# Ledger of designs, part 13: VHH binders against Exosome complex exonuclease rrp6 (rrp6)

Target 1, 81 residues: Exosome complex exonuclease rrp6 (rrp6), of Schizosaccharomyces pombe (q10146r442to522)
Amino acid sequence: GREALMIYRALHDWRDSVARKEDESVRYVLPNRLLIAIAASKPVEAADVFSISKQLTPIARMYVEDIVKVVQEAEKLYNEQ
Key: E = the ipSAE of ESMFold2; O = the ipSAE of OpenDDE; V2 = 0.75 times the mean of E and O plus 0.25 times the DockQ between their complexes.

## First folded at step 16 (VHH; framework vhh_7sr4_2)

Design x4 (from w3 with G103D; at its last look DockQ between E and O 0.91; V2 from the best seeds 0.61)
Fold by OpenDDE, look of step 16:
Structure x4 (fold): chain B 81 residues (1-81), chain A 119 residues (1-119)
Amino acid sequence: as target 1 above (81 residues)
Amino acid sequence: EVKLVESGGGLVQPGGSLRLSCAASGFTFDDYAMGWYRQTPGKQRDLVADITSGGWTFYGDSVKGRFTISRDNTKNTVYLQMNSLKPEDTAVYYCAASEYWFDEDYDYWGQGTQVTVSS
């Protein structure tokens, strides 16, 4: 839906910024399929992300709380529309 | 030694059904994403379906609504239920395993099983 799309876009932009910051590939930061799954499931905490996939890359795991924050911020913006 | 062994392939008529199985060993199955791909001679290997360690599923557009991927972690096995089969589903079907679920990047592959749909 529209909300999931907004979350997807926010995560996509965030991923690009982290990839540049860490000098890593975008898929290493957050694979596309995982990005889509996160946007659809709308995790509330880190455990929700790990429930989608048990194994994350070290960098994805390091940024797991930031991923959740990006989702929450995107949801908030959607609800304010 | 890592092994992925496919089974369940064969010859069926259009509209028929098959259930493929992939028995995995040599790695921690519960932590891996599992997938099914298919390939015909002279063409690229295409995604049929995959499933994460958490049970999230993705399907190729051509098989949505007809195929179902599932896993049994107690048996280290991933399944592909194929219903309403069509001649264009004819291919070698491969089982695959991915540690980090990178896009279209898998760590291990099976030898494949032939599926033929023909009247």
Scores: ipSAE 0.557, ipTM 0.812, lowest interface PAE 0.9, mean pLDDT 94
Fold by ESMFold2, look of step 16:
Structure x4 (fold): chain B 81 residues (1-81), chain A 119 residues (1-119)
Amino acid sequence: as target 1 above (81 residues)
Amino acid sequence: EVKLVESGGGLVQPGGSLRLSCAASGFTFDDYAMGWYRQTPGKQRDLVADITSGGWTFYGDSVKGRFTISRDNTKNTVYLQMNSLKPEDTAVYYCAASEYWFDEDYDYWGQGTQVTVSS
């Protein structure tokens, strides 16, 4: 729904930032299929991300806690409106 | 070492059903994303369906609601249940596998199985 779209946009922007910082393609940071699944599943901890995909790229693993934070911040903003 | 072996293709009438299987070996099946692609002569391969190692599924627009991807980790096998088949579904169907789930960039491919939908 609308909450998942808000989370998706936050993750999309976050992915762009990490890709620039690491000088990597956005898809290597977080493939589109995984981005979509994360936005829909709304992980609260890193284990929830691994339940979608047991293997993450090295960059995604490095930033897995940041991914959870982005999701939680977007959910908080959605619930405040 | 890595093998992906498709089976279950054949000739079927419009409106019929087929179930494709892809038996996988040579890697840790539970850790891999699996997918089905199809190709008709003169065209690029099209996504049919993908499934993550955790069971999340994605479908091409033309097959959504008619096809179902599933996996059985005890048999190292991914399936494609194809219902309400149309002549437009005629193609060679390929099984694919990837560890990191890259969009359209799968590491391993099978040799394909022919599906023909015709009266």
Scores: ipSAE 0.461, ipTM 0.772, lowest interface PAE 1.8, mean pLDDT 90
ESMFold2 (binder alone), look of step 16: mean pLDDT 82; pTM 0.824

## First folded at step 17 (VHH; framework vhh_7sr4_2)

Design y1 (from x1 with G60E; at its last look DockQ between E and O 0.60; V2 from the best seeds 0.00; counts 0 for: pae E 2.3 > 2)
Fold by ESMFold2, look of step 17:
Structure y1 (fold): chain B 81 residues (1-81), chain A 119 residues (1-119)
Amino acid sequence: as target 1 above (81 residues)
Amino acid sequence: EVKLVESGGGLVQPGGSLRLSCAASGFTFDDYAMGWYRQTPGKQRDLVADITSGGWTFYEDSVKGRFTISRDNTKNTVYLQMNSLKPEDTAVYYCAASEYFWGEDYDYWGQGTQVTVSS
């Protein structure tokens, strides 16, 4: 849906930003399939991300709370339109 | 030692069904994504379906609605139920396991099981 696409876009842009900051590939920040699943699942806490995939790369695990915040910010923007 | 052992392959008529199983050992099965790939001679292994540790699934377009991937974490086993089989499904089917890179990089592979759908 439109909400999942907004979340996807937000996560995609956030991932590019972290990849640049950490000097790492985007897939090491957040693999593509996981990015898509997160956008569809709309986690509200870190446990929801781990419910999709127990093992995250070290960088994804380090930033798991940021991932949740990006999702929640995108959802708030969608609901305020 | 990581070990993935496929079973359930064989010869089947078009329109028939098979259920593949992959028994896994040597890693914490609950934490891994599991996948099924297939390969015809002279070609790369292609993703058929995969499933996260949490049960999220993906299917290639040609098998959607016909194949179902599932996992039983109590038995450390991943399954591929294949219905409405076509000659185009003839291939060696491989079980794969990935720690981090669901759908992108699989590190562990079984030896494969032959599926033949006769014309």
Scores: ipSAE 0.427, ipTM 0.725, lowest interface PAE 2.3, mean pLDDT 90
Fold by OpenDDE, look of step 17:
Structure y1 (fold): chain B 81 residues (1-81), chain A 119 residues (1-119)
Amino acid sequence: as target 1 above (81 residues)
Amino acid sequence: EVKLVESGGGLVQPGGSLRLSCAASGFTFDDYAMGWYRQTPGKQRDLVADITSGGWTFYEDSVKGRFTISRDNTKNTVYLQMNSLKPEDTAVYYCAASEYFWGEDYDYWGQGTQVTVSS
């Protein structure tokens, strides 16, 4: 849906920024499939993200709260439209 | 030795159903994402559906509402329930396993099972 797409875009942009900051590939930061899963599942807390996959990358784990924040902010923007 | 053994493929009429199974061995099944891909001669292998170690599912748009991927960790098996089959679903279906959920990269592949939808 449109909401999931907005979340996806937000996560995608966030991922790019983290990749640059950490000098890592975007794939290592957050694989595409995981990004999509997060966008679709709309986690509200870190535990929700961890429940998607046992194989979160170290960077994804480190930024798990930021991931949730990005999702929540995107949802907020969607709801304000 | 890692093994992925597909079964359940065959010939079916349009509108029919098939249930594919993939029995896995040689690795810690519970920790892996599992997926189904399909390929026709001369074309790339495309995602059909996959399921994370956490049970989250993904589907190709063309199969949404018709196909269901599931896993039974007690049996080390992933399934693909295929309903309302169409001729365009004809392909070799491959089971795949990924230790790290890298999206398009899978660590292990089955040999494939032929699915043919034809009247």
Scores: ipSAE 0.358, ipTM 0.711, lowest interface PAE 1.0, mean pLDDT 92
ESMFold2 (binder alone), look of step 17: mean pLDDT 81; pTM 0.819

Design y2 (from x1 with G103D; at its last look DockQ between E and O 0.81; V2 from the best seeds 0.00; counts 0 for: pae E 2.3 > 2)
Fold by ESMFold2, look of step 17:
Structure y2 (fold): chain B 81 residues (1-81), chain A 119 residues (1-119)
Amino acid sequence: as target 1 above (81 residues)
Amino acid sequence: EVKLVESGGGLVQPGGSLRLSCAASGFTFDDYAMGWYRQTPGKQRDLVADITSGGWTFYGDSVKGRFTISRDNTKNTVYLQMNSLKPEDTAVYYCAASEYFWDEDYDYWGQGTQVTVSS
């Protein structure tokens, strides 16, 4: 839906910034289809992300709390439109 | 040693159904993403369906609504239920596994099982 697309775009931009910061490929930070699943599930805590996939790359695991924050911030912006 | 063994392929008429199974061993099945891919002669393997360790599913456009992927972690097995089969579904179907969900980039592959939809 529209909300999931907004969350997806926020995660996409976040992933791009982390990839540059860490000098890694975006795929290693967070693969596209996992990004789609996260946007649809709308996690409220790190455990929700691991419920989608038990294994995250070391970088994704390190940033899992940031992933949740990005989702929640995008969700708040959508609901305030 | 990682081992993926597909079964359930065969010859079926258009409109029919088949259920594929892939028995997995040599890794912690619960931690792995699993998938089904298919290949026709002279072409690269195409995604049919895959499923994360947490049960999230993705499907190729041509099979959406007709095929269902599922997993049984107690049997270390992934399944593909194939309904409303069409001649263009004819292919060798491969089971795939990977620790990380890498967007169609799987580490381990089975030997394949032939599915033929004709008449």
Scores: ipSAE 0.383, ipTM 0.727, lowest interface PAE 2.3, mean pLDDT 89
Fold by OpenDDE, look of step 17:
Structure y2 (fold): chain B 81 residues (1-81), chain A 119 residues (1-119)
Amino acid sequence: as target 1 above (81 residues)
Amino acid sequence: EVKLVESGGGLVQPGGSLRLSCAASGFTFDDYAMGWYRQTPGKQRDLVADITSGGWTFYGDSVKGRFTISRDNTKNTVYLQMNSLKPEDTAVYYCAASEYFWDEDYDYWGQGTQVTVSS
């Protein structure tokens, strides 16, 4: 849906920024499949992200709270439009 | 020793159904993403479907709505329910396991099972 798409875009942008910051590939920061899964499942806490996949990379794990925050902020923006 | 053993393949008519199974051993199944790929001679191996350790599923575009991947952690088995089969689904189907689920990267592969869709 549209909400998931907004979340996807937000996560995508976030991932790019982290990739640049950490000098890592976007794939290593967060694989596309997991990005999509997170966008669709809309986690509200870190445990939700981990429940999607135990395959999170070390960087993704480090940024798990930020991932949740990005999702929440995107949801908020969606609801405000 | 890690083992992935596929079963359930065979010959089926167009429109028919098959259910593939992949029995896994030698690793902590619950912690792995599992997937199905397929390959025809001379061509690359393509994603059919995969499933995260958390049960989130992904499908190749050509099989969406027809195939369903699932897993039973109590049996260390991943399944591929294939409905509405088409001749173009003919291929060797491989089971795969991935610990880290990096894009297009799997750690273990089965030997494959032949699926032939033909009238």
Scores: ipSAE 0.711, ipTM 0.884, lowest interface PAE 0.6, mean pLDDT 95
ESMFold2 (binder alone), look of step 17: mean pLDDT 82; pTM 0.824

Design y3 (from x4 with F102Y; at its last look DockQ between E and O 0.80; V2 from the best seeds 0.00; counts 0 for: pae E 2.9 > 2)
Fold by OpenDDE, look of step 17:
Structure y3 (fold): chain B 81 residues (1-81), chain A 119 residues (1-119)
Amino acid sequence: as target 1 above (81 residues)
Amino acid sequence: EVKLVESGGGLVQPGGSLRLSCAASGFTFDDYAMGWYRQTPGKQRDLVADITSGGWTFYGDSVKGRFTISRDNTKNTVYLQMNSLKPEDTAVYYCAASEYWYDEDYDYWGQGTQVTVSS
């Protein structure tokens, strides 16, 4: 849906920024499939992200709260449309 | 020793169904993403379906709506239900396991099971 797509785009952009900041590959920050799963599931807390996959990289774990924040912000923007 | 043992492959007519199983051992199954890939001689190995430790599923475009991946953590087994099989589904199907889920990267692979769809 449109909401999931907005979340996906937000996460994608965020991932790029983190990759640059941390000097890591985008897939190490957040693999594409995990990104898609997060966009679809719309986690509201860190535990929700971990429930999607236990295969989080160290950097993904470190940024798990930011991931949730990005999702929530994207949802908010969607609802304001 | 890590082992992934596929079963359930064989010969089936177009429109038929098969159910593949992959019995896993030697690692903490519950913590791994599991997947099915398929390959024909001379071609690359392609994703059929995979499932995260949390049960989220992904499918290759060509099998969406026909195949279903599932897992039973009590049996350390991942399944691939294949319905409405087509000749183009003919391939060796491989079971795979990933501890650290990177795109297209899996840590362990089975030996594969042949699936042949032919009239």
Scores: ipSAE 0.503, ipTM 0.793, lowest interface PAE 0.9, mean pLDDT 93
Fold by ESMFold2, look of step 17:
Formats: sequence, C-alpha cells, structure tokens
Structure y3 (fold): chain B 81 residues (1-81), chain A 119 residues (1-119)
Amino acid sequence: as target 1 above (81 residues)
Amino acid sequence: EVKLVESGGGLVQPGGSLRLSCAASGFTFDDYAMGWYRQTPGKQRDLVADITSGGWTFYGDSVKGRFTISRDNTKNTVYLQMNSLKPEDTAVYYCAASEYWYDEDYDYWGQGTQVTVSS
C-alpha cells in the first residue's frame, strides 16, 4: 500500500545516511528484503523486527531502535496527510 | 561442517510440477535465511526464492505465482514447490543459507540438483 511505500522511502533514506556515517554499504546496514519486510510489518518495538529475522547484521542490530522510530514517524506523517 | 543437500530434481514435461528439498545441517537452522537459486551454463545464478528465519518470502519475477518456498524448522529442511514448469525453468537449482542475508550474498551453497523441463 501507500503507507508501506512511505515507510519504505523513509527507511531507504535513513539507511543511506547510516551507510555514509558508518562508511558501509547500504546492503550491510539493512538488506533490501529486510527493508521491504519491515515496511510491510510496521514494527512498534524491536522484538517485531527480530520476528522477521532472528539475526540482524551488527549495524542493523546497533540501530534497531532507530529503525522502529523511523517507521513510527513515517506512520504518523502518513496519518496526517 | 555446514552441509546443504538438494534433492527432488529430474526431468518433467512442460506444465508439470516438481518439489525440491534441501536438508541442512551444521548450523542452527532456525536462525538462518534460506534460498533457492538457479543457473544455466555461461550465465550468472538467478534468484528463485528466499525465505527469512521468520518466514517472510520473496520471489524472482519469472517464478512468482508458480513457485512456493517453504521451510520446516523441525526437519531443518527448505522446500521449493515448482508448478506450471516451463522449458525456461531448466537449470541446476542450488540451495543457499546465510545468517545475515546480504541480498544474494549467501554464505553456504549446496551442490545443486538438475531440473530439466522438455517434451
């Protein structure tokens, strides 16, 4: 849906910024398939992210709370449109 | 030692079905993403299907709607149900496993099983 696409774009931009900050590839920060699944599942806490994949890359694990925040902020913006 | 053993390949007529299996050992199966890839000689391997440790599935465009990936964590086995097979599906099919899943950068690969679709 449109909401998942808005969340996807927010996560995509967030991933780019982390990749530049950490000097890593975007796929190592958050693989595309996990990005898509996260946007569709709309996690409200870190446990929801781990329910998709029990193992996250070290960088994704370090930023898992930020991932949840990005999702929540994108959902809020969608509901305000 | 990590081991992935594919089975279920063979010769089938167009429109037919096959079910591939991949028995896994040497790692905690529940923690790993699993996938099926295929390759014809002289070409790069193509994604067929992926499944996360949590059961989320992804498919290549050419097989979507015809193939189904699934996993049985009690048997440490991943499956590929292949329906409505076409000659273009002819390839060696490889099972793959990865803990972190770097988008087609799988850590472990099986030896492959041949699937041939022809009249």
Scores: ipSAE 0.324, ipTM 0.696, lowest interface PAE 2.9, mean pLDDT 89
ESMFold2 (binder alone), look of step 17: mean pLDDT 82; pTM 0.824

Design y4 (from x1 with E99M; at its last look DockQ between E and O 0.40; V2 from the best seeds 0.00; counts 0 for: pae O 3.6 > 2, grease 27.2 > 24.2, SAP .72 > .668)
Fold by ESMFold2, look of step 17:
Structure y4 (fold): chain B 81 residues (1-81), chain A 119 residues (1-119)
Amino acid sequence: as target 1 above (81 residues)
Amino acid sequence: EVKLVESGGGLVQPGGSLRLSCAASGFTFDDYAMGWYRQTPGKQRDLVADITSGGWTFYGDSVKGRFTISRDNTKNTVYLQMNSLKPEDTAVYYCAASMYFWGEDYDYWGQGTQVTVSS
């Protein structure tokens, strides 16, 4: 749906930004399949991300709280339209 | 030594069913996404299904609704239930394990089990 697509786009843009900041490949910041699963599951806390995959790449683990914030912000924007 | 051992392949008529099993050892099974891929001679391996360490599943378009992937972490085993089999499903089926990049890159592969769908 439109909500999952908005979350996906927000995560995709966030991932690009972190990749530039950390000088890393986007896939090591947030692997593609995990990004899609997060957009669909709409985590509200870090534990929800780990419930999809018990192991995250080191960078994704470092940013797991930020990932949740990106999802929540996108949901808030979706609900405000 | 990491081992992935597939079983359950064989010859089956169109419309039939098979259940594949993949027994894993030599790594922390609970931490890995598991997948099933298939390959016809001369072609690249194609994703059939994968399942994350947390149980999230994904299916290739041609098998969605007919195949079910599942895992039993107490037995270090992943399964593929294959229903409504078609001749196009004929292939060698490989079990695979990936910690981070399921659907794209896999760390370990099994030796494969042949599935043949023919009357």
Scores: ipSAE 0.637, ipTM 0.833, lowest interface PAE 1.1, mean pLDDT 92
Fold by OpenDDE, look of step 17:
Formats: C-alpha cells, sequence, structure tokens
Structure y4 (fold): chain B 81 residues (1-81), chain A 119 residues (1-119)
C-alpha cells in the first residue's frame, strides 16, 4: 500500500546514509527483502524488528532503534497527508 | 547444493484456485525468507508474495486478499494458495530463497511452474 511505500522509501534513504557512514554495502546494512518486510510490518519497537527475520545484519542490529524511528516518522508523514 | 522444486501449476478457469508448492533443500530452510515471483515473456520478474524466517508475510498489491503464502518448516516447503484467479495472473511462477551470506544478498530460484488462467 501507499503507507508501506512511504516507509520503504524512508528506509531506503536511511539505509543509503548508513551505508555511506559505515562504509558498507547497502545489502550489509539492510538486505532488500528485510527492508521490504520491515516496511510492510511497521514495527513499533526493536523486538518487532528482531521478530521479522533471523537474518538481521550486525549493522541492522546496531541501528535497530533507528530503524524503528524511521518507520514511525514515515507513518506520521503519511497520516499527515 | 541449494535446490528449489516448484509444483502445482496448471491451467485453471477464471475464479478458480491453485496451490503451488516449493520443496527446498540444501540449506537451513527455517533460517531464510522464502518467496514467490512471477514472470511473463519479455517482462521483469515481479514479487508475488514473501514470507520471512520469522513468519511475516508480504504480498504484491495485485494479489492481496487472493493469495496466501505459508511455510512448513518441518517439510522444508513453502506454499502459495492462489484463489480467485484472474487471466492477468497468468505467468511462470518461481520459488525463491532469499539468503544473506557474507555481506551479499542471494536469491536462489526454482525452474518455475506455469500458471495459466483462461476461460
Amino acid sequence: as target 1 above (81 residues)
Amino acid sequence: EVKLVESGGGLVQPGGSLRLSCAASGFTFDDYAMGWYRQTPGKQRDLVADITSGGWTFYGDSVKGRFTISRDNTKNTVYLQMNSLKPEDTAVYYCAASMYFWGEDYDYWGQGTQVTVSS
């Protein structure tokens, strides 16, 4: 849906920034399938993200709170439209 | 060796149902996301449904409410229940395993199974 797409875009942009910051590939930061799953599931806390996949990368784990924040901010933007 | 074998495709009338199965081997099945894609000649392969190792499901917009993806980890099998089929669902359906390995995403594919929806 439209909301999930907005979340996806936000996560995608965030992922790019983290990849640059950490000097890592975007896949190592957050694999595409996991990005999609997070966008669809709309986690509200870190535990939700951990429950999505057993394949969270070390960097994704490190940034799990940021991931949740990105999702929440995207949701807010969607609701304000 | 990773191996994915699809089954269950065929010819069905509009409004009909099919259930695809994908038997997986060669990896720890329950650790990885599994999915279904579909492709028509000359077009890109599109995601139909995905299920993570944690059991979260994602669906393409065109199939939401009609298709259901599920997995049985005891059988190393992922399923796609397709209800209310439409002619536009006609495609080769591919099973995929999404694996993260050594910093890279890898998608492993089955050979595909033809689904034809026609009156």
Scores: ipSAE 0.021, ipTM 0.377, lowest interface PAE 3.6, mean pLDDT 88
ESMFold2 (binder alone), look of step 17: mean pLDDT 82; pTM 0.827

## First folded at step 18 (VHH; framework vhh_7sr4_2)

Design z1 (from x1 with E99T Y106F; at its last look DockQ between E and O 0.76; V2 from the best seeds 0.00; counts 0 for: pae O 3.0 > 2)
Fold by OpenDDE, look of step 18:
Structure z1 (fold): chain B 81 residues (1-81), chain A 119 residues (1-119)
Amino acid sequence: as target 1 above (81 residues)
Amino acid sequence: EVKLVESGGGLVQPGGSLRLSCAASGFTFDDYAMGWYRQTPGKQRDLVADITSGGWTFYGDSVKGRFTISRDNTKNTVYLQMNSLKPEDTAVYYCAASTYFWGEDFDYWGQGTQVTVSS
C-alpha cells in the first residue's frame, strides 16, 4: 500500500545515508528483502525488527533503533496527509 | 558439508497442486533465510518465494495467492505449497539458503527439481 511505500522510501534513503557514513554497501547496511519486510511489518520497537530476521548484520543491529524511528516517522507523515 | 535436497516435483495438470520440500543439512538452519527460485532454459533464475529466519514471507507477484512458503525448523526443511498451478509455472525449482537476507543472493543452492504443468 501507499503507507508501506512511503516507509520503504524513507528506509531506502536512510540506508543510503548510513552506507555513505559507514563506508559500507547498502546491502550490508540493510538488505533489500529485509528493508521490504520492515516496511511491510511496520515495527514499533527493536524487538520487532529482530523478529523479522535472526541474522541482522552488525551495522543493522547497531542502527536498529534508528530503523524503527525512520519507520515511525514515515508512518506519522503518512497519517498527517 | 552443506546440503540442500529438493523433492516433490513432477508432472501435474493445470489447476493441480504440488508440495515441494527442501531438506537442509550442514548448517544452522534456524539462523538462515530460505527461498525457492525457478528457472527455465535460457532465462534467468527468478524468485518464487522466500522466508526469513524469523518467518516473514515474500512472494513473486505471479505466484501470490497460489503458493505458500513455510519452514519447519525441527526438521530443517522448507516447503513450497503450490496450488492452482499454471503451465507458466513450469520450471526447475531451486531451494536456497542465506545467512543474511540478501534477496537474490543466497549462500547455498540445491540442485533443483523439475515441475511441469501441462494438460
Scores: ipSAE 0.023, ipTM 0.416, lowest interface PAE 3.0, mean pLDDT 89
Fold by ESMFold2, look of step 18:
Structure z1 (fold): chain B 81 residues (1-81), chain A 119 residues (1-119)
Amino acid sequence: as target 1 above (81 residues)
Amino acid sequence: EVKLVESGGGLVQPGGSLRLSCAASGFTFDDYAMGWYRQTPGKQRDLVADITSGGWTFYGDSVKGRFTISRDNTKNTVYLQMNSLKPEDTAVYYCAASTYFWGEDFDYWGQGTQVTVSS
């Protein structure tokens, strides 16, 4: 739905900013299919991300808690509309 | 060492069904996303479906509602159930495996199995 799309956009923008910060490609920050699955599943903790994929890129693993926080913030914004 | 072996391809009439299987060995199957791609003559490989290690599925637009990807981690096998087949589904179907970049790049590919849909 609209909520998953809003989360997707938030993750996409976050990924761009981390890629610039880390001087890495966006795919190594958060692979496309993982981004899509996260937006749809709406993880509430890091374990939920690992339930989608047991293996994360080293950078995605490093930032897994931040990824969950981006989802939380996007959900808060959606619910306030 | 790593092997992906497709089976189940063949000739089928329009409207028919086929089930493809891909037996995997040489890696920890549970850790990998698995996928099916297809290629028609003169075109690049196109996504059919993929499934994450946790069971999340993705489908190409042209096969949604007709094809179902599944996996059996106890048999190290991924399946593609193809229903309501159309002539445009005619292609070589490839099994693929990836840890990180499923849907785009895959670490391993099978040799392919031919699916032909014609009267």
Scores: ipSAE 0.480, ipTM 0.756, lowest interface PAE 1.8, mean pLDDT 90
ESMFold2 (binder alone), look of step 18: mean pLDDT 81; pTM 0.819

Design z2 (from x1 with G35A E99T; at its last look DockQ between E and O 0.07; V2 from the best seeds 0.00; counts 0 for: pae O 5.5 > 2, placed apart)
Fold by OpenDDE, look of step 18:
Structure z2 (fold): chain B 81 residues (1-81), chain A 119 residues (1-119)
Amino acid sequence: as target 1 above (81 residues)
Amino acid sequence: EVKLVESGGGLVQPGGSLRLSCAASGFTFDDYAMAWYRQTPGKQRDLVADITSGGWTFYGDSVKGRFTISRDNTKNTVYLQMNSLKPEDTAVYYCAASTYFWGEDYDYWGQGTQVTVSS
């Protein structure tokens, strides 16, 4: 839905910024499949993200809380529309 | 032709150390995440350690504090320093390369090198 799309876009932008910051490819930060899965499942805590995949990249693991925050912020933005 | 060639394996006593090397060729090394896996006969291949192109590392729980993965992009080589080796570390160790650092799909694999830890 539209909410998932907003989350996807937010995660996509976040991923790009992290990739640049950490000198990694976007795939190493968060593969597309996981990005989509996270956008669809809308995790509310770090444990939810880990439940989506047990094979998160090292960067994704490090930024798991930030991932959740990005999702939450996107949801908030959606609800304010 | 893509090649991953492992070396440095052998027989070592418990508590000893080995340093594995994996020489890569035939692809853009610095764009790939590199990993070490190990496998014993009849068992699944398990992740030992991995390192992204940017140098971030991950270790299996059983090797944390004992093993160190590193890479030298100038030599297209990934290393596995293995300290405090235990008999349970005995396995064939494989080098792998991937542009996707999730799941079980790796683009390239080496032929493996035998590591035997025994008194």
Scores: ipSAE 0.016, ipTM 0.326, lowest interface PAE 5.5, mean pLDDT 88
Fold by ESMFold2, look of step 18:
Structure z2 (fold): chain B 81 residues (1-81), chain A 119 residues (1-119)
Amino acid sequence: as target 1 above (81 residues)
Amino acid sequence: EVKLVESGGGLVQPGGSLRLSCAASGFTFDDYAMAWYRQTPGKQRDLVADITSGGWTFYGDSVKGRFTISRDNTKNTVYLQMNSLKPEDTAVYYCAASTYFWGEDYDYWGQGTQVTVSS
């Protein structure tokens, strides 16, 4: 739904910023299919991300807690509107 | 040596069903995303469906609701249940495996199995 789309856009924007910060391609920060799955599954902790895919890129693994935080903040914004 | 061996292809009538299997060996199956792709002569391979190591599934728009991907980690096997088959589904079907970039890039490919839908 609308909530998953908000989370997707938040993750997409976050991924762009990290890619620029780390001088890496967006696919290494958060592969597209994983981004979509995360937006739909709405992880509340890092273990939930690994439940989608047991293998994360080194950069995604480094930022896994930040990914969860982005999801939580987007959910909070959705719920208050 | 990594091996992906497809089976279950064949000739079927429109509206019929087939189940494809892909037996995997030579890698830690549980850690890989698995996919089915298909290709007709002169065209690029198209993603049919994929399934993550955690069981999350994705389907191409043309097969959604008709095909089901599943995996059995005790048999190191991925399946494609193909229902309501159409002539447009005629293709060589390939099994593939990927660690990080499932849906985009795959590390290993099978040899393919022919599916033909015609009366």
Scores: ipSAE 0.502, ipTM 0.769, lowest interface PAE 1.7, mean pLDDT 91
ESMFold2 (binder alone), look of step 18: mean pLDDT 82; pTM 0.825

